# VHH binders against Probable E3 ubiquitin-protein ligase HECTD4 (HECTD4), part 4

Target 1, 370 residues: Probable E3 ubiquitin-protein ligase HECTD4 (HECTD4), of Homo sapiens (Human) (q9y4d8r3627to3996)
Amino acid sequence: SGGDPTYAFNIRFTGEEVHGTSGSFRHFLWQVCKELQSSSLSLLLLCPSSAVNKNKGKYILTPSPITYGEEQLLHFLGQLLGIAIRADVPLPLDLLPSFWKTLVGEPLDPEQDLQEADILTYNYVKKFESINDETELEALCAEIASQHLATESPDSPNKPCCRFTYLTMTGEEVELCSRGRHILVAWENKDIYAAAIRSLRLRELQNVECVTAVRAGLGSIIPLQLLTMLSPLEMELRTCGLPYINLEFLKAHTMYQVGLMETDQHIEFFWGALEMFTQEELCKFIKFACNQERIPFTCPCKDGGPDTAHVPPYPMKIAPPDGTAGSPDSRYIRVETCMFMIKLPQYSSLEIMLEKLRCAIHYREDPLSG

## First folded at step 21 (VHH)

Design n2 (from g3 with Y32N G54R H99T)
Fold by ESMFold2, fold request of step 22:
Structure n2 (fold): chain B 370 residues (1-370), chain A 119 residues (1-119)
Amino acid sequence: as target 1 above (370 residues)
Amino acid sequence: ELQLVESGGGLVQAGGSLTVSCAASGFTFSSNWMGWSRQAPGKERELVAAISTRGRTYYADTVKGRFTISRDNAKNTLYLQMNSLKPEDTAMYYCAKGTYDIFTGPDYWGQGTQVTVSG
């Protein structure tokens, strides 16, 4: 089949009402993304820099040979990215910028991308590049031996030395060249050693086999040739949205139902309580309210205004609770996740509102949320 | 008033070259991606080339290597240089713009300029 590939893609996703089904679909996508980033699968690896609190919580594709089953999962990951675009559902994936570069076909930066992914290896390489004489090399090798075991020189059993080997990101020792286990790092070859380690890491980040599988999955959903139009950051934002909740944006795009006004006292308590939330708590709130952790980066307004939003679950809606039994302060917050609707009791104080909101977000998967 | 006005179309021999241009007005040109679509008789409209606000480009496989899209933000003008033209390139060529991302597609087209490639 042929024709204009962008014409088929220009069929809008909005205007279709699938309320109960769409809530379950968003929860499914959230669940899948959490499983993909879990330690129970070896598909995604926390970047090595995260071990020293650099780019904490950012993942890369695990740089190892993959099985057929892992290839199928990577293909599925690509499909999820395409679905995120077509459905306007941001995925809660935290992937390092190098992944997005490889996905859209931009070259890796041999300094910046290495530093972002594995600052410890970057610094290690820089140490070898910066030494000025053999005495400094010997001191560096002694320092390495005191921190981690290094192989001894065959000529001096107590003299620390390094060989042309290094650990992969998955912890496997590999030779940096043919017979590297038998080649000592010396003043004459130290720059070759440093360059080989850089080359190893950059090949691991490029990860051609895995990226090819992801691109194949993505290509089954969207035309891959359109990726040339996007920067890596633009692709990340389009599929995963922003990794933080902009509360002012959320407030500006909230609708109030059944005569409620933004200036009502309990509404002011609601926003005041959310102002006290950490970003982690805000993400849990969004998950509680609509079964996804992120707000779409793209404006949900098809005709350019917030009052015509058709993209579920946007906008957030605040409504009165069902029924009038009991005092407001004895009721719990209820949600209709398919519509991003909060059924908010008229709580009597900020303190009570804060308590009830924290209760709601700490009881994940509220069975009565609808 | 928002307008996209194409010019430079015409008749050209196979293997020849032609440049079409699009003068834009009534919107912030530099904030929109721009593109060229074409429609041959009996065919669906096809996005031929596009260029982002930052100069990133897309080309359809049928024209890659032969066509070059460019934009001049100072003149609010979009260009399409078409080389090595084939009879299959005969179509009405439309200037297009999009306010949102490329996946959402164009939100405005010009009236088009005819390009005819004789055999």
Scores: ipSAE 0.458, ipTM 0.835, lowest interface PAE 2.4, mean pLDDT 82
Fold by ESMFold2, fold request of step 22:
Structure n2 (fold): chain B 370 residues (1-370), chain A 119 residues (1-119)
Amino acid sequence: as target 1 above (370 residues)
Amino acid sequence: ELQLVESGGGLVQAGGSLTVSCAASGFTFSSNWMGWSRQAPGKERELVAAISTRGRTYYADTVKGRFTISRDNAKNTLYLQMNSLKPEDTAMYYCAKGTYDIFTGPDYWGQGTQVTVSG
């Protein structure tokens, strides 16, 4: 099969070809990341907690045996993380904190990381840890049997029981120990049962085989030994930025053009309107303004003067609109996404600014179309 | 204005120990990661050890387990404790700092201090 998945994504990166169209490169990386997070590829799995709106939209590496092709795709994912570092372009990957811990080699926390990844299993384990006597155990097992999570005792089919089995994150029933389908959960072994389920989930999150492939790809781009300098969060920030918009940082990294000043009334209205935006609206604003799902919230120009270059796409630029025809309040906000430039009319009030910004971010298909 | 002044180098017997230090001035020491680079004659400069603002460390494979980097933010001083020294450790040792992350690398070096290990 000529269907090696990494072949379609093998492109040459060069900084010498970047000259003002870097928006298309960033959009390409966005498309690649979107495809890597596609369910049809099966490389990434939405964390189980997302089913109950906990950590919604966060992915883990799918915890299953991998094919050679999947190994190559994971290697490619590692290379993308390295390229993000070298190109200073954040990737729009929404990965659970446990991934970043395993990537940098920090141990998982058996309580916090399980709770974040799979709150339902966490709560299930806690139920078994909190029972006080055999009557409560029997009641819990009966409740579980009514929900189709327990297996029937082979020698007493009418008795409610749980066995040493559990569903993997991919939905497959597995034995928690040798002959687990034949071992009933009883008062004497309930703690062993709970610990075995916790161990199963932690092994799935650790996902040694997949993480090794990702680290190999990353190591082909950057020296892996340098990861000891970063926390898991710092690694996420360096490669992907944050999944939320830091408005204070954005404001600090905005330049005003053609005589505009931050103290101009319509500029104050602009920031006041953004302060009223939800995070969903702020993300739509960023997509409208620079065609990015995520932007960096650290700047390599720390303590630098005005001559220090900002990391792309920064700075955001606010400029007057083209021409002066008509009332400012009748005009629409226009953008030049390749330059992160907002052509902002002098709207007469905060209310009008808010309405126009919401119109721009919610009802436009193409940021350049007006 | 920015200065990194190394000291503590010298001649030491193979298997011995030595501590080099670096006095820093002209920048906010606590806001920069710090490190030690070394350069032997005819070789490129090598980052030997680094320490972040939060105390996380990096060590080159050739020195792991033998060298210990530390910083004293109150004294604006960086240290490198070198144990079990080998003749291959002979080099000029440079104090280094980085304003950005470790992947960008150091952006300033001192004049260096010579460490010579006799075999």
Scores: ipSAE 0.363, ipTM 0.797, lowest interface PAE 3.1, mean pLDDT 81
Fold by OpenDDE, fold request of step 22:
Structure n2 (fold): chain B 370 residues (1-370), chain A 119 residues (1-119)
Amino acid sequence: as target 1 above (370 residues)
Amino acid sequence: ELQLVESGGGLVQAGGSLTVSCAASGFTFSSNWMGWSRQAPGKERELVAAISTRGRTYYADTVKGRFTISRDNAKNTLYLQMNSLKPEDTAMYYCAKGTYDIFTGPDYWGQGTQVTVSG
């Protein structure tokens, strides 16, 4: 069902309907995103720079021809982006800036976007652009021959040379021009060669067909005219948010219930423990607490506070545990993910708090159990 | 030179069928989204059907179930089969091309073919 102006659809689990405001819904979106990013679908590819520790973990759309099925999935990806925007539910997607530029229709920077996506190719191109004479070209060709893309000159079998071919991001050798396999890189055409390689990568990054499919999906959820109002960065932030947790922001958007106060000892232990957490642990905590991987990093409330409207899933709520039986230190942390509520026992020390939190974030709970 | 040439328009009775065609030239047809827009007198031009490079189709609610958009990449031709035509379908029908996305605005329009449905 898609009658809600904020949420495009409802999901059904075992006969029960779950709305977009629920933790289960957020979890669903996360799972879908995970599947879309799976290697089995090959819709997304780690950018080449990732292999050399630049922009690690950043993905691009696979720059290969797509099947009809893949097009449908990309369309669906677009719909997810639209839902994210409408519902302010950040998606766990790590996409390179070039993707967002193309999505909003901003032209790519032939230097910056190339360097970000494929630093090796960028450097390769720069080498050809920086040589000063034919002797340097010969030396460069010899160097390349020792590594990957050079062949022997038909006129000089002992002289390594490059040809007007290059590897796509998916590993296929392609001609950079008509009959490029038969055209040698020489001093007179080296700049054309370099430009052709750059052009190839830019076309791959632009990925017009795939982006068109994504945009079509997005347009089915929100007016595409909105894209003209957003920068690439704004688009990324609205759909995916930040990949890290700002603890101060979280704290500012936390409410204490049933007589609890921020100054309570065990509450101080709670925040102290979170301050000791790595970003990975904090992300796991957020997942535990509200069943999503990421949370918004901005809020219309500006200053936070209990009397202001917050962007979902905020505010985080800390409440006492249910029941009073047993020693607090023997009790476990419980959550109501749909409410972003943590039921926190009065642990007696920071150490115990830390232990219990770490235990909680590594424990897999049923997203439908509340 | 980029060209989109529509044909097949005419007068048809309500409930009838008509197929309009668009011959494309001057660009790589198979690499572009294609669509049909129509403009009735006194109304704004509206996209009624679109088809992706891979053949995924989109329809406006007003024509869904009645119109079928298709393409023949080998012939560089776009088609719109219109069934169960209504007087309100009377309009100039334009072939549209989209390199980036047809929904954000086509890059190019044909001259159009007139479809008139008599009640």
Scores: ipSAE 0.000, ipTM 0.236, lowest interface PAE 12.5, mean pLDDT 86

## First folded at step 23 (VHH; from n1 with S30K G54R N99T)

Design o2
Fold by OpenDDE, last read:
Structure o2 (fold): chain B 370 residues (1-370), chain A 119 residues (1-119)
Amino acid sequence: as target 1 above (370 residues)
Amino acid sequence: ELQLVESGGGLVQAGGSLTVSCAASGFTFKSYWMGWSRQAPGKERELVAAISTRGRTYYADTVKGRFTISRDNAKNTLYLQMNSLKPEDTAMYYCAKGTYDIFTGPDYWGQGTQVTVSG
């Protein structure tokens, strides 16, 4: 590694017979990630925007005080991120951009990150900021009251008014300032009110304690100082890859072995078949071929150039099947998952190719059973 | 063939400045992060500065605030401006070609240029 810091780790599988160490390891990481995202641990929370189909399926760290046990789990999460990097195994995590910003030490954008995480709150804040007079404020307060977010003013029982309180992401009502429950939103302080709500969400998204634990874990695997080299997006891509498969990218990063060529008829059938696959099927194919849930979408070669420094597990390799016994159409597709290699028979038609591929991706779902 | 050719090394007094350069060829320069590593006598080689394809930088704590790494993709050239040099900076400085990320480390080094700081 040229004298650069390197970290070694050892993972032991105990209690059961494990076949395919590399495949088992990848599967293990997948299981762990799944567990960490489970509601039982409450470490991760779907971002509020997810509920309204914005950034659907994206998680944030739960913005709440953490126990010692939770801290340890977050530390472990950090270690997993580091392991993913060192082992070149993308993790199936869907974390909001704000997480990655905080992880690499970049400040949050009070507009963009708020909007991404909680579009409803964003819009709410914008409404207050856009009011031009007291009449508009009254109207807005009336609207909010109708939605059960405002209380009646003790001094004016018929006049709905907002107070300096707001709901946390976990659903708890909190004061936005000292004695905020007793402070009414008025024309003179409406901007302060809006700013206070924004600040609340940003603090929640920053989640300093949780991120600190994650960073500590990550730092035990990789030098954190190197994170200055990566944007938040780059960090995400390096650690988790993309949740979808770019077939063109895959094709560009495919090598043909033992005299096979891209122009061979059965190879054309192969790519033709994949072009017909849904994203779900493609993901299953990748799982079948290399036992990973995700693969990288970036490479220094950009489009499959001659450079040898491909990001693992690339390149995908297509090779002839072992042996020559029997009709090609009677043979099954075989894989060397550790090498991302597909042993592909010379199927006689696209239809046969499709059938065989679909069979392969559906029947080999348990790498531990082999 | 991949080549990294360093230049600009020499003898400089403590507190002085020096700029070393690296001419790269044989690969798509703009597609890789680049770095400078140094090796002092009796010490291990260490990465002291790196620059990403997008211009993000890394500096070791020992050189932070004093060294500046930059790149000219049009010229396939990497630079390291060294200011406020100290005797502890005396080392062979190597141009380093990155791989797909900074964590993987470099996969190729130049022959190096000697920087000696007296004082």
Scores: ipSAE 0.786, ipTM 0.939, lowest interface PAE 0.5, mean pLDDT 89
Fold by OpenDDE, fold request of step 27:
Structure o2 (fold): chain B 370 residues (1-370), chain A 119 residues (1-119)
Amino acid sequence: as target 1 above (370 residues)
Amino acid sequence: ELQLVESGGGLVQAGGSLTVSCAASGFTFKSYWMGWSRQAPGKERELVAAISTRGRTYYADTVKGRFTISRDNAKNTLYLQMNSLKPEDTAMYYCAKGTYDIFTGPDYWGQGTQVTVSG
């Protein structure tokens, strides 16, 4: 420990039959994360860009005032992030880079983070910034009006104009300044208007209140001061891992036990089979093998020797099956999830390997059974 | 064999400066975060500074603004520049080898170099 602060936590499973702590624990974290991402809690919101297939499936913290209950849940989310770090279990969370920036205390990029989170607003702002004269502004306003985002000018009912209002990410119209509803966007103030919109989005993305709650939770598990050591991306990777499976990385972090070698025929079939798997199948395989939804894709051992420590749950271990009864082709693949160990029979063909692997990943036992 | 060899310690007056160094061998230096821990008499060992593989740094509050950690991967050497030293900084300073992240903590320390700050 080297004198570093240590944090301990206890998780007690009650009311259900649990046969294995490691697998069950990982499953628990997964389930909790799923619940936290549920629309029923409204803690997380799909980023606006997601609606137009940019950063699809990425979430942000809902930019709205939070209740005490919500604050507690956000605190809990922070704790989960900490637990993920301490327990080396990646969480199945898909959060936008801006979240991670705010989490580690880095400033948002007013261009990049806006563009990533809300490409439509980004483009909207850019349009106002790029106009060269009043005529272009009028044209732009007309365009916006056609999309029901502009109102008629009180002074010229036939002239579409924008006002110093904008929609929040939650769909509420807000004034961008004092009495903004009464201020028309004109050539003289268009840049102020654009800047105000950008500022609104950035404030929403910063989400100081929510992030504070999350950080408080995280801080209860890990020393927050240490976050200076991690980039936002590193923090994301450390807490959430890689959402897809890199077979090359996996292979590079695989150990063969009890005399098995990478060059063994059935091992070649094994990797050949995985190469034929879809990402979905690969994810199921990983779940089968170590009961995790995600695994890391970076490790200090990449440039190191065999004695270099691997980031958990690596290395994957391939071992012979238990027992010698029956033909190898009749045997099933078994795993020790706590060790990320696959007990692999010496199947006689790639086809059989594929069949057996697919069977294994589709016909899983209860995740709480081991 | 993994080795961390600290040097540069000594006696310095309060307000003075000192640079300690750590020569690392026996592992891929660039692949690990490195740190400096210190242990004062009667106190527990504490991490005072760390530097990531990408050059990000951590400083304990007690040394922030006064100490600077740096690394030279080509030389497999870790440095700690200590300025505005205080008697409270008197301790054995240990080079610390990290693991895969800062939260796991170090897994190896050098023999240490003594830093003594006189009042």
Scores: ipSAE 0.782, ipTM 0.941, lowest interface PAE 0.5, mean pLDDT 89
Fold by OpenDDE, fold request of step 27:
Structure o2 (fold): chain B 370 residues (1-370), chain A 119 residues (1-119)
Amino acid sequence: as target 1 above (370 residues)
Amino acid sequence: ELQLVESGGGLVQAGGSLTVSCAASGFTFKSYWMGWSRQAPGKERELVAAISTRGRTYYADTVKGRFTISRDNAKNTLYLQMNSLKPEDTAMYYCAKGTYDIFTGPDYWGQGTQVTVSG
């Protein structure tokens, strides 16, 4: 039966300090985020530009009326963002800059944000704005008609014309004004038509209802007034981090324990091996080492200086393995994920280091075993 | 050694203005958000203003429109311009060193400078 899925979420936060030190907790947050991004919930939509390799993989909030259940899920999303901040656990979310602007209360740029989210519509609007005469308009309309073969205007089969309708990001045709379906785009109103399309996209990107729900959830965890301190990018970085690993940054935020030195041969092999890793492998390594998909890319110390305040989970720690039994080359790499600590045997070559690291990142231990 | 040294406090009449300053040393000043907290007698310490590394600001509702926080990274100095002072603004004002974000809160405070507003 085609009934709308009803989602009932009741989240109660107890006054307990939440710390992201538990590997299981971090994994839980990750799983929840993945579920929220699932196609079954339709809360997030790939931005239209992604279809043409612009901002590929970036999502926006689905610009449609929301049900009560969806509102609750969006509220929950906001809470997750807050928890991510409080617990210092980056979330695996890939949201378009326009989302973060709206979240922190900054206005959208009608040109830039439109172009980023929907380059095709942006170009479409620009075409209408650049027309110099009626002949060019007719040509443009003919072109559009040829591309949208499916929308035969029942009323004028022989003259390609546009009407004051446009497709929403979800694929629904909507009127751009009252009775827009009956209003033809002409030379006299083409600029109004273009402006109306732009306005539609901006409204969709602003997504006031959804963002309000998200902000409400976020506000239940953190004081929203403090958001004035963060740019949209800073907010994104604080909640989601970067989707790639910077080895130089990681190296700068690495500590060596129990007499180990950066110049030790096996430590050099370690870094050499990581330098040979793909980004995918590096991400797997980070997951292995600290049970996070993402790690922060910014820190006040930037250079690993004497400043005491590092953003979690930094610093990464490299330590000798437990025990001295057996040949180093026969030993496996161990980790303490809660401390972002790598117990690294003194492997005798770069090749062995590579092999052991690759083995470690492919055979993920139970996140509960850390 | 990390140090925050406040100055500029004093007695001022209601409606008056005062600027307090904080000289910072012992850490990379420009890399941290900075703030001003105050503690009135019998009340908890509260953050009243903050400024990010990029110059974004936060103000508590009680001081919004009256106080202005600013920083000079070249001088490692934080400022708080206080206008239209009220008796309720009477407090010890502390310079606060931030951590990696505003949500974590400050991790170090100066000794404070007393601001007294007479009614």
Scores: ipSAE 0.784, ipTM 0.940, lowest interface PAE 0.5, mean pLDDT 89

